# VH-VL binders against Chromatin structure-remodeling complex subunit rsc4 (rsc4), part 2

Target 1, 111 residues: Chromatin structure-remodeling complex subunit rsc4 (rsc4), of Schizosaccharomyces pombe (q09948r6to116)
Amino acid sequence: HNAPFDKTKFDEVLEALVGLKDNEGNPFDDIFEELPSKRYFPDYYQIIQKPICYKMMRNKAKTGKYLSMGDFYDDIRLMVSNAQTYNMPGSLVYECSVLIANTANSLESKD

## First folded at step 4 (VH-VL)

Design t35 (from r1 with light chain L102W; framework fv_ragifilimab)
Fold by ESMFold2-Fast, scan of step 4:
Structure t35 (fold): chain C 111 residues (1-111), chain A 121 residues (1-121), chain B 113 residues (1-113)
Amino acid sequence: as target 1 above (111 residues)
Amino acid sequence: QVQLVQSGAEVKKPGASVKVSCKGSGYTFTGYYMYWVRQAPGQGLEWIGVINPNSGGTTYNQKFKDRATMTVDKSISTAYMELSRLRSDDTAVYYCARGRYSYGKGYFDYWGQGTLVTVSS
Amino acid sequence: DIVMTQSPDSLAVSLGERATINCKSSQSVLYSSNNKNYLTWYQQKPGQPPKLLIYWASTRESGVPDRFSGSGSGTDFTLTISSLQAEDVAVYHCQQYYSTPWTFGQGTKLEIK
């Protein structure tokens, strides 16, 4: 998607993703808000070449680093890919990433 | 210093419920998943489930799904595991353990001291 | 469920000698996306909870003596104590965290000969 970056749409999409809940109505952990601690997860940075999280996406939006909505959605896809590379199918983080991917793809398609 | 302190030993009759507590200290309680594992006398370890203390989200071993309930009280950094409809073969030491699960690890770096639950008539 | 089988059930080794404990999984615990084996070893002394020794099959936990090492990949794993010391008397457990439910081996009791 080559549409110009739209800060209002960015905020709406990110709010929708952050607000996701599991099948029992429980909110997701803040796993995607910040990168894993290098102290507790040093191997993450050996495995994941391009770390990205919601906090970094907010900063990119604020500093004019997104030129298109496609660039933003690419960061969501990267974050999902990173989560599914580091975590295994059946883990909570992996399951959350699947829901994030499905929701983001749906929102992008409606635009 | 990281510590997990569990409630004391319990003796229950078949059909009763037991609720074991696990208080975390020396770390950010909501930053780490809490696992529950049991060990019957002279037997190996058996995983019951995991709870995310930040969200309250749970994943249970299918064997325990219909009888176990895991909860947390964030205000006192305490996790709970309740097991209902107790049978004699539920006699075991029940452990809470802190995991690094959130990043695909699922191994347990700190364990509580254990709570012996005896189910007898 | 992935079944974890340890061998032997019990082992007696002389002080200063090598101790070897084996763990076999019923299916591979090697995850291709990160090339890691989701296997962990714990030490449990009498009356105590288990203590983490090794994770990712071969990574030693901070503070664990270097005489402990883990090896193997896929379905066959080994915990080695290169020079047995008196304080190493314990039951050793392997665990897989490849898929839920997390499962453990039956344990191997290590005694001094």
Scores: ipSAE 0.016, ipTM 0.621, lowest interface PAE 6.2, mean pLDDT 86

Design t38 (from r1 with heavy chain K105S, light chain E61Q; framework fv_ragifilimab)
Fold by ESMFold2-Fast, scan of step 4:
Parts: structure tokens; C-alpha cells; sequence
Structure t38 (fold): chain C 111 residues (1-111), chain A 121 residues (1-121), chain B 113 residues (1-113)
């Protein structure tokens, strides 16, 4: 069931996710840290109804918007779902989202 | 291993259209944005537009929006840029270039060899 | 549109000496929320496409020699080659990706003295 929100655990999880690498060996942090630029892909905001990124998650943690760790993991699942909706299976961003999902699920189950 | 291979040089009359192709290999084609840039002989670089090969979504430089059309064929990992109603000042080397998908993506890590388009009467 | 201006238009530097190329933007390309400069440098040799050297103003592309460095913030940027080699003869272009349209400087031609 839902464990209470733990800021230290939140930081540990984000550190683990930010440290992941794409198929070119580059970290994922610049892909998921901020929302995609509307200047380069305006269609993103027509396709994705509930955008979410690590910067928004950090702000929610800071402002007390997470009541449980489950609420935080739900935002990670939303971010993954958005990436897999916008991008095709086999694309760089899609494959990065799979690794994020697998890593987050593993961390959540460690409890 | 990453390569972008463009179609060969073209000579066109004013008023005609040209369609340049760019075939990507050695990477996941739909995972990266494709940019189009041109360079008139002896001049600087000028951005035309960008296409997301995954969605088909495009952003054009307003200077080219009424004449340029960018498309992709995912099945053969090929992007296309068509420029219509050609003028003599459209004479340039046209490049495709790959950009990383992310916030602020707009720098190009791999470029095609370029396609010279000459527009003359 | 953000106008990018490079200086000088051309310069000649002796082998082994330092080369510096400047780039100015007509408005800031620093995004205050993430503290990143949306500026890149490319090298273009005769008859070849441009090659990415530096992105985010100071991050070297993988495989680029460490004699190449980028510095600056906001509107004023510099590309430095600490010890010029023969293969560094090229035209160098700066580019901003802070705002569309994406814009480039006019290029700086670097040649051996």
C-alpha cells in the first residue's frame, strides 16, 4: 500500500533515474528534465494532455504536493506513458522510457 | 557508423520545384529530429526547418514556410525536403542534419554530405 | 530573430599558437530557469559539411580534441583553440537554438599565418 512521502527516498529515486543512459551512451537527464520545447515540436502539446517532467516533480516534492510515494511513482508512470504515446517503439526516447519504467518499478518494489 | 546520405546535385529552372532526399543509417531513425539547412556559395548557414520523423510534426522558418515541405518515409529511413517556386537566389548546398530529441534540441551532431541545387535560366 | 555576429571575419594564426573567435547574440541565449546557454559551435572544412564541436556553449562533442574550448554566457561567447594544428584550418560557425528561427553567425575563416 501507499507509503508516506519520503523526501530522502524521492531524491534517491530521481538520482538513480537521472543517471540512466540512452543507446548512444548519453544520460537521460536532458530528455526528461524539462518539458519538450514548443518551438521545435508544437504538436507535442496537441497530442499529450498532461505533460510532466522531472523539474515539475521536484517542484511538487518541494511544495508538499506528494502525499505518498505512490503519488510520486504515478507521475513517473505518467511521464513514461506520455513518452510512449508520442514516440514509436524502438525510438531513442521510447527505449529510454522503458529503462526508466523498469528502474522505477524495481525501486518501488524494494520496499 | 551513423550516416546521412543525400541525393545528387540538381539543376533547375526558375519556377520549378526540387525534392532532396536524406537517408539515415546506423541509428534509430525515429529517435532523432531531422533538420534542413542551406548554404549559398561562399555564404553562411540558413535554417529551413525541422521534422520529427516519429510523428511527422514540423516547424518551419517563416521565410520558407510557404514554399518548403518536409516529409519522411519511415519504412526506408528517409527524410525529404521539397522547395517550390525556385528563384535564382535559392542556389545553395542543402544539408540534412540530425538533432537530439530534448528540451532545447537545436544543435546538429551529424550532417549529410550536402546536395548542390543550382537555379538558373 | 536573434542575430548572431562573429568576429573577426577571418584571422591567420601560426601553428602552435592560440586562436580565439568571438560570437555575439543580439539578445540573451541564457535560459534562466535551467541556467544553460543555447549556443553551439561548428567547424566546416572546404567541400565538407559542418561538424559539431561544442554545444551548450562549453560542452565538447565526443571525439573533439581538448584544445577546443567554448566559454561565455548570455550574449558574448568565445571559441578557443589553445594550440593551432594544420587540420584546424576551416570556417567556424556559431549558432543559437534559444529561439526559432535557428540562426547562425556569418562564419570566421581561420587560416595559417
Amino acid sequence: as target 1 above (111 residues)
Amino acid sequence: QVQLVQSGAEVKKPGASVKVSCKGSGYTFTGYYMYWVRQAPGQGLEWIGVINPNSGGTTYNQKFKDRATMTVDKSISTAYMELSRLRSDDTAVYYCARGRYSYGSGYFDYWGQGTLVTVSS
Amino acid sequence: DIVMTQSPDSLAVSLGERATINCKSSQSVLYSSNNKNYLTWYQQKPGQPPKLLIYWASTRQSGVPDRFSGSGSGTDFTLTISSLQAEDVAVYHCQQYYSTPLTFGQGTKLEIK
Scores: ipSAE 0.014, ipTM 0.681, lowest interface PAE 6.9, mean pLDDT 88

Design t4 (from r1 with heavy chain S102F G106S; framework fv_ragifilimab)
Fold by ESMFold2-Fast, scan of step 4:
Structure t4 (fold): chain C 111 residues (1-111), chain A 121 residues (1-121), chain B 113 residues (1-113)
Amino acid sequence: as target 1 above (111 residues)
Amino acid sequence: QVQLVQSGAEVKKPGASVKVSCKGSGYTFTGYYMYWVRQAPGQGLEWIGVINPNSGGTTYNQKFKDRATMTVDKSISTAYMELSRLRSDDTAVYYCARGRYFYGKSYFDYWGQGTLVTVSS
Amino acid sequence: DIVMTQSPDSLAVSLGERATINCKSSQSVLYSSNNKNYLTWYQQKPGQPPKLLIYWASTRESGVPDRFSGSGSGTDFTLTISSLQAEDVAVYHCQQYYSTPLTFGQGTKLEIK
């Protein structure tokens, strides 16, 4: 979608994604809020060339880096792609990324 | 230094429950997954489940799903594994172990010392 | 479930000689997207918990002597101790972390000949 960046809509979408729970009611915690520590997980940065997390998305919104809502959704897709590259199907992080992708796609298509 | 310290040995009758504790120190407790693994005498290692200490979210091995309960108390950096309806073949050393990567399935970089649970009549 | 099978169940090796332990998975533990093998090796001495030796099939954990090496890919893996020392007497376990449930081999007991 080509709609101009809307800070209020950005906040609503991000709040919805951060608030997601699995089918048993368990929250996704802080899994996507911060990048993995470079000190403890240096191999992550060898595998993933364009790291992105919710904290970085908030900063991009604050500093005027998003020109369209599509640019924001592209970062969500990148985050999901990174999670599915580093983690395997069936892992908690991978399955959380699937739910995030499905929810984001639904929210994007509503607008 | 990272340490995982478990509760002491238990002797139980068939049908009883046992609750093993695992206290983490020397790291951010909520930043790493906690795994539970057992080893019957002279046998290999068997995975029971994993808990995210930050959320309390759990994943169980199907074999233990109806009898095992994993919980955490973040205020004292302690994880618990309770196994109910004990059978004689539940006699084993029970270990907690820390997952190295928060992201995805982990290998275990630190292990507790183990808790021997003996189930006999 | 991925079944892990080790061979041999036990072996005796003379001090200073090479020890070789094999581990086979019932299906591949190589993840194509990151090209990593989700396999690890642990050393367990009598009365102690397992200790991490090798992860990602061939990466040695910090502090582990260089006489320990891991090799293999997909379904067939090997742990090699190039020159056995007395302190290496232990049971060695392989583990896959590719798929849930996480599974281990039955263990290989290494003794001095």
Scores: ipSAE 0.014, ipTM 0.598, lowest interface PAE 7.7, mean pLDDT 86

Design t46 (from r1 with heavy chain S102R K105S; framework fv_ragifilimab)
Fold by ESMFold2-Fast, scan of step 4:
Structure t46 (fold): chain C 111 residues (1-111), chain A 121 residues (1-121), chain B 113 residues (1-113)
Amino acid sequence: as target 1 above (111 residues)
Amino acid sequence: QVQLVQSGAEVKKPGASVKVSCKGSGYTFTGYYMYWVRQAPGQGLEWIGVINPNSGGTTYNQKFKDRATMTVDKSISTAYMELSRLRSDDTAVYYCARGRYRYGSGYFDYWGQGTLVTVSS
Amino acid sequence: DIVMTQSPDSLAVSLGERATINCKSSQSVLYSSNNKNYLTWYQQKPGQPPKLLIYWASTRESGVPDRFSGSGSGTDFTLTISSLQAEDVAVYHCQQYYSTPLTFGQGTKLEIK
């Protein structure tokens, strides 16, 4: 959690998460790359108080807003929590968030 | 097999309300958005609104906002669209349609068979 | 609101010939951040619901014959049927999903000459 932010480790973790595929072999980075559109999901922003997505994480890394690797992993956990709040168990997005959480937790434990 | 099955045709008088149902099967009901679209005889398609079946959150076309109500019953995988204060120009086939959250939103991969609502005196 | 305009209103094409249907949006439906056009084409036969043909302007839905193709970007879009078959007789609708309200073109009726 307290380890300084490491851009190389950040890139490796994000590459692993973005590269995940569902049971049919389809990538699901398109679900988590950008926030849900306000045009079609205005209720998302009433339910979820702290939206976060991969695009925002890349921007935070680029602009020096991550002070530690723990801060980055906290954003992944926030993204997973948001997905599991908005969606129910058994839905595509919820199940994808479980895979992301499992992968991220495994990678964090090796750091 | 994904299927959307709608309720049967309705004949209503002006001023009445109609409630159309749409039952989804063959997929996780809460994993996809449900859209409502209508088509007057010989005319183009017109969007009414969208509902998130998991949260119950809705977005309406402004034209229908004061008369349309969309709801879901997750326990029976069924969506509803109620239109109140019916006018003769509400005569149309009403469709429910599923939106693909994974591949973006607002286009429809599966449609119900349609429900003809006739409004006449 | 984004207004969708199709041309022509109706089109008659001989079997085996190319059919071209145009769709114009009153403002761009290209989202620069993901480089995707929020434009879809549907096929509707009499007495049936619309059927998804093409989404993201140029991606064919699974099971749609390769004679159907979508092209264009921004405001000007085209649906092309390279070699018309008898079963292609239908009304074709374009739709934008860039912003609410979702809007459709008026439809183009395709008939055999």
Scores: ipSAE 0.013, ipTM 0.631, lowest interface PAE 7.8, mean pLDDT 87

Design t5 (from r1 with heavy chain S102T K105R; framework fv_ragifilimab)
Fold by ESMFold2-Fast, scan of step 4:
Structure t5 (fold): chain C 111 residues (1-111), chain A 121 residues (1-121), chain B 113 residues (1-113)
Amino acid sequence: as target 1 above (111 residues)
Amino acid sequence: QVQLVQSGAEVKKPGASVKVSCKGSGYTFTGYYMYWVRQAPGQGLEWIGVINPNSGGTTYNQKFKDRATMTVDKSISTAYMELSRLRSDDTAVYYCARGRYTYGRGYFDYWGQGTLVTVSS
Amino acid sequence: DIVMTQSPDSLAVSLGERATINCKSSQSVLYSSNNKNYLTWYQQKPGQPPKLLIYWASTRESGVPDRFSGSGSGTDFTLTISSLQAEDVAVYHCQQYYSTPLTFGQGTKLEIK
C-alpha cells in the first residue's frame, strides 16, 4: 500500500494475471476482462455492490485514479471477493479467482 | 457414482405450466452448474438455460427467458425447471445435465434420464 | 447465434469399416489465445440421454473407446469411428460452447449396413 503507483509495474502485474491458465490449459483472459452482461447475468448487479474488472482497472490507471500500488491491489482483491461471492466453490470461475488471488498476493509481497 | 434423476412424464393442455425436477447424487451438488436442454420428437437438442446451484443465479437462452424459471433446493440436491404458457410445440423430452468449463459456456458430462412433456388439447 | 450444421443427416456403414461425421459452425469456435476449439460430440442411443464422447474438438472423455476420435479446427470438424461396432448405432450430435446461446447440430443418424 505504501509504494506510489508505477504504470510499468501495473502493466507487468496485469499481464501476469491475464496470462494465467487453469488445470486444463484454459486461459483466464476473457473471464475477468469485462463485467458480466446485464442481459445474461442480471442478478449479478443485485448481489455485487462494487463491480470491478480488468478493463475498469486499465481505465483507472490511464486516468490517474490509482495513487499507490496498494490501491491497485485492493481492486484485484475486490474482484476476487466478488467472484467468490457470486460463484460457487469448485466452479471454474471461483477456482480461477483463487489462482488470481495467490498470484497477486505473491507479486504484491515482492513489491 | 454420479446420478441425475428426473421426475416422471407429464401431459399438459396448452396454456398450462409444467415443473420438472432433477435430483443430483454422488457428487457435491453446489460444485457444478446445472443446465437444461430439450429435444422435440425426431429433432435436435436445444439449450434452455443454466443455474448456479450455490447462488441460485441463472442465465437463460433468450428464446425461453420469458417463460422458463430455473430454481434449486440445496437441502435436497434438487434443481427445477418450470415452463409456463405451454404450446403444442413445447412437446419434447426435457433434460437436466451437469456442466463443465465455465458459467454460460460448457459441455455436459452427466445427463438426467429425461422427462417427456406432452402438450395437447 | 452460432449455427451448427451436420452432414450427412444419416449414414450407413458396414461393421468393421470407418465412419465419418462432419460438423460445420457458422463462425469460428477457435479461441486464438489458447488455440482451443470449443466443440464437443455426443452419442445418443434410442430412448437414452446423450453421452459425452469428445470435448475440445479432439479430447476423448474417460471411458470412451479409442476407436472414437475428433478432428478439425475453426469451423470444420469431424467425428471418426474406426472399425465400426454394432453398439455404435446411435444419433451423434455436435455442440459449440464458444458463446451463448449454446447450440447443437441437427444430429447424424448412424446405422449398420
Scores: ipSAE 0.014, ipTM 0.614, lowest interface PAE 7.9, mean pLDDT 87

Design t7 (from r1 with heavy chain S102T Y103W; framework fv_ragifilimab)
Fold by ESMFold2-Fast, scan of step 4:
Structure t7 (fold): chain C 111 residues (1-111), chain A 121 residues (1-121), chain B 113 residues (1-113)
Amino acid sequence: as target 1 above (111 residues)
Amino acid sequence: QVQLVQSGAEVKKPGASVKVSCKGSGYTFTGYYMYWVRQAPGQGLEWIGVINPNSGGTTYNQKFKDRATMTVDKSISTAYMELSRLRSDDTAVYYCARGRYTWGKGYFDYWGQGTLVTVSS
Amino acid sequence: DIVMTQSPDSLAVSLGERATINCKSSQSVLYSSNNKNYLTWYQQKPGQPPKLLIYWASTRESGVPDRFSGSGSGTDFTLTISSLQAEDVAVYHCQQYYSTPLTFGQGTKLEIK
C-alpha cells in the first residue's frame, strides 16, 4: 500500500485489467474507459460523489498525481465501488467490476 | 445466445407516429447499451440515439432530438423507439443494436432483424 | 460532425483474389492516451442487418474468418479480404465511435467479378 509509485507496475496492472474479458469474450476496457456524459446521464453524478475511470487514472499517472501504488489501487477500488453502487447485480458492468476487484486485489497482494 | 427481436413492419401516413420495439434475450439486458440506427432504401446507416437500459439515460442525434423518444421496460427486457410527425423521407428499416462501448459512443455487436417503416399517403 | 467517406462505392473482385475497401474520416479518430482508433467495420448481406467484423480498426470479432483484416490509423483505414469467397458478397460499412454523433460511411458494395 505504501510502496512508491512505479510507472512500469502501473502500466502492467492497468494493461491486465483492461485486457480482462467476460464469459462472452467481451473486453472490459469498453466499459470503464470513460465517464458517462453529465448532460445525458445526470443521475450518475447525483448518485456517485467521486467519479473515476481508466482515462482519468492514465492522466493521473502521466501528470505525477500518484505518489504510491496504494493510491492507484485506491482509485481501482473506488471505480469498482461506484460501478456496484450505480449498477444492478447481474448486469454486465456489475459482474465486470467483481472480476476487476478480484484481479486487482490479487495483483496488489502479490506486490 | 444473444438475440434482439423487433416488432413487425409498419405502414403510416405523414404526420403519424410509429413505435418500434426490440426485445433482448440471452444476456443481461441492463448490462449493455441499446442503440437505434436506420437505413433508408439503398442508402447508408444513420444513428438515431442510444439508451442506457439500467438508468433510462439517453443520448440523441440532434437530427432526431425533437421527434425521437427512446424508452425501456426492464421487466420484459424490451427497448422502444418512437418517432413522431413522420414524413415520407422517414421511410427506412429501423434497427436496434447492442453496444459494447459506453456513454453515447459505441460499436454494435448484435443487431435486431430490422423493422421496415413505410410512410406514404 | 465527423464525416466518413468510403471508396470505392462499388467494386467487383474475382474469387480467390484480394479485395480492399477504404474509409477516410474528416478528423482523426485516434485517441492519443490509449493509442486506439475508434473505428469499426460491418458486413451487410442483402436483406440482413449489419454484422460486426472489425473493431478498434484492426481487432477481428470472434468467429470472423482470418481472411478479413483491418488496418490504418488516424484518418485513413482499410478493410482487406485476402482471398474473396462467394459468401463475402455484401455491402461493407465503416463507423467511427470517437465522438457523437456516431457516423457511418456511405457503404461499399462488393460483388464477384
Scores: ipSAE 0.014, ipTM 0.659, lowest interface PAE 7.0, mean pLDDT 87

Design t8 (from r1 with heavy chain S102Y Y103F; framework fv_ragifilimab)
Fold by ESMFold2-Fast, scan of step 4:
Structure t8 (fold): chain C 111 residues (1-111), chain A 121 residues (1-121), chain B 113 residues (1-113)
Amino acid sequence: as target 1 above (111 residues)
Amino acid sequence: QVQLVQSGAEVKKPGASVKVSCKGSGYTFTGYYMYWVRQAPGQGLEWIGVINPNSGGTTYNQKFKDRATMTVDKSISTAYMELSRLRSDDTAVYYCARGRYYFGKGYFDYWGQGTLVTVSS
Amino acid sequence: DIVMTQSPDSLAVSLGERATINCKSSQSVLYSSNNKNYLTWYQQKPGQPPKLLIYWASTRESGVPDRFSGSGSGTDFTLTISSLQAEDVAVYHCQQYYSTPLTFGQGTKLEIK
């Protein structure tokens, strides 16, 4: 079953993910906040069929489009999958996506 | 430790081309954008372009787009910037710099030592 | 293009005193969705490449002394050195990364009075 969407828990999870830091101690929320510019990265939209970013997740929560917490975690998994499809293992974005995935999986398990 | 090492100084005639190299070490080369910036004697910094070493995707300053070409060779962790049809006002120190950020825009945490390119008759 | 203008062009400050350098953008570099200012400060000593000091207008790069601080939002930004040290003599550059082309201020030369 799917636990009902909980806006307070959504805010807590997203705050935790946005607060993560990379291997050099730098925040990287800016990488996942917005979709890549179509002008500068048109190939992204040819490779990635279902783009998703934190801004879109915030909007979905605001407009009632998440019916379950599972739907929200699925969007996080989709964002991670997209990052790991477009970027190579060892790249900054790929490694940041691994940290996001590990953190989100840990938080989801504590439900 | 992170290091960017550039090729040596060049002296060119007007109309020639110059190709500057920048070899990265001490980090995952494909993990960071590579930016190119120049500085004419006594002047400010001027952005030329950025390349994503992983995808090969580039964003150029329109001022340089018809003359500048940025490429990478992942196998040797080296980025290149070629500037063609050189003019005397292209005389400058050319820098490569490692960038943080995504989407063709960013700021630069490590810089190469610079390559002086002198264009004179 | 976003034009970056620094003031003053040159500044002389006594050791131990506060130095203030200003940077103005022709357009806002504040992105409302994430509330971040896309503004960076670099230090450049003669014969050397620029060195990153501050990014996101106020975040100090690791290893940069606490005496350096950045402030401001939107179009008006300030770099402050609270107690000038001899090694701080340099040209300081601001840069925006809100939009391409990436643009820099003309530089401010800081010297000891």
Scores: ipSAE 0.014, ipTM 0.637, lowest interface PAE 7.2, mean pLDDT 88

Design u11 (from c4 with heavy chain W110Y P113Y; framework fv_ecleralimab)
Fold by ESMFold2-Fast, scan of step 4:
Structure u11 (fold): chain C 111 residues (1-111), chain A 124 residues (1-124), chain B 107 residues (1-107)
Amino acid sequence: as target 1 above (111 residues)
Amino acid sequence: EVQLVESGGGLVKPGGSLRLSCAASGFTFSNAWMHWVRQAPGKGLEWVGHIKSKTDGGTTDYAAPVKGRFTISRDDSKNTLYLQMNSLKTEDTAVYYCTTHYRYGSGSYYFDYWGQGTLVTVSS
Amino acid sequence: SYELTQPLSVSVALGQTARITCSGDNIGSKNVHWYQQKPGQAPVLVIYYDSNRPSGIPERFSGSNSGNTATLTISRAQAGDEADYYCQVWDSSTAVVFGGGTKLTVL
């Protein structure tokens, strides 16, 4: 949506997403904090055209690149889409991306 | 409750060999990246190496001081991590910790679970 | 090879704020993790990803990371905070890098 970017809301939403846990109670923010290492996963960058991660989102917020909250939520959707393109349904990373998508959609609808 | 229990430490002469084991429980071992970290008496922490999950290729990486002398392996059916140490030097004297990076892919490593450590003494 | 530098020791008075620094070239572009180690014990994670606390770590522990310096801050210091503290990053060329450790003394 077109609500102007709000740094406080951005921080609250990102903290909620980063704080999510998998079905065994383990945090999984490290999967999405940084992009996969090209040294270990070179095929990732052949498959995924627009990589995005939490660290990049924090930098975009800090440098004034988000003009609306919708732009931030679009980056979350892109990150989820990338995870679900690269990983197989039923894999741990794929299932973690489903939790992120459900949480983000709920938070966006309550804005 | 997550448990990591190291064993196999002891006294060995320079040039000797020793195998360490780490028995893991309370988490999905097969999906974890496993690490060895050591600490010489009265000194700081030093990363030794890691082994990735089989899903991530099961590959190993080693710190420069141990490359070519140490081998890390795992047996997922037994939830056990191993460190084979060959051509031991006095500088290898340390407490060796088994640690887990319980994660599903790449990113910054941090160690959320540590064993109690096993002492290796290499003495002439 | 990437290197992290910590002061050898830091002293703090009971109830005051301790600050332990971890210096590295452009460390602000990396994710910094902090461990507490008491004598005869294994390290315990106290801060991960610059500023996040694991469950069970008191709010008195906080972290920051910008430019060439990361900082672990322990407010309202208690006797039980006496320990060695280690910073740690992952670097693509060097893999896991630990700082040399800082001994915190609570006076």
Scores: ipSAE 0.017, ipTM 0.581, lowest interface PAE 6.8, mean pLDDT 87

Design u12 (from c4 with heavy chain Y104W; framework fv_ecleralimab)
Fold by ESMFold2-Fast, scan of step 4:
Structure u12 (fold): chain C 111 residues (1-111), chain A 124 residues (1-124), chain B 107 residues (1-107)
Amino acid sequence: as target 1 above (111 residues)
Amino acid sequence: EVQLVESGGGLVKPGGSLRLSCAASGFTFSNAWMHWVRQAPGKGLEWVGHIKSKTDGGTTDYAAPVKGRFTISRDDSKNTLYLQMNSLKTEDTAVYYCTTHYRWGSGSYWFDPWGQGTLVTVSS
Amino acid sequence: SYELTQPLSVSVALGQTARITCSGDNIGSKNVHWYQQKPGQAPVLVIYYDSNRPSGIPERFSGSNSGNTATLTISRAQAGDEADYYCQVWDSSTAVVFGGGTKLTVL
């Protein structure tokens, strides 16, 4: 995308997303920090072609894989899309992904 | 690969103290609730206590038989869980397992993985 | 404190169905998990959230939970199923409860 990758902005956005809480006040960073376990969700990797999570995003930032801020936001959108593909509308994970999407879109618009 | 490795077990006299460690790898330890579960020789599994993640309040809870004698703590910078055991009694003799629960969705989770356990023998 | 009750032992003939119960007040409103433990080994998860199987656990293992009783069912029992089985619930976010364990013997 248009804006070059900015590590400081990346850290600020990711911290904001990781710090989100559901309507009951429970954090859900643990849901999106790592990929779902193949042991408990083996069908996830048959359904989802491009898995992505916060841990992978941190590693991509660290290894210079993000060339633009748009590339980073595209990974956020991918993560949300994956969550909404695998989970049912109304489920906890689906609703948390909606909050992530709304927050990320708002932050991207300010940049 | 998610792994938990316990250490620190051994022989100790009644009234003594012992500190167990559990080294965690392969997952984001700082976000995980960590548990100690014990099993006396020839007996069933008994939950000892847990420590919540810092984001969930960092609080500890204990089973009645160990409350006031055992303390659970964690060092997120080292990915390590601890169990400080004081005023040990012969009935504390057991294999002590470190375990965590996989958090994906709403609560009331199962325990997986389990460490191999470390044996604590309290005998004079 | 909340208590889960399991039978001390259950015997099943090879190829037949074993049922191991876990009784607790209003246990049907809780999520029940089941563990298998063989001598000298750490417990292994066989059923989570009442009736779900982790990858690698045979379809012969199934679970149910209603009212005051949860049940682990092992159909077409095999010699390798011989083990101790434990049920587990959360009584609250501050208390984890295990059943006393059931020794399954495959005859």
Scores: ipSAE 0.016, ipTM 0.638, lowest interface PAE 6.1, mean pLDDT 88

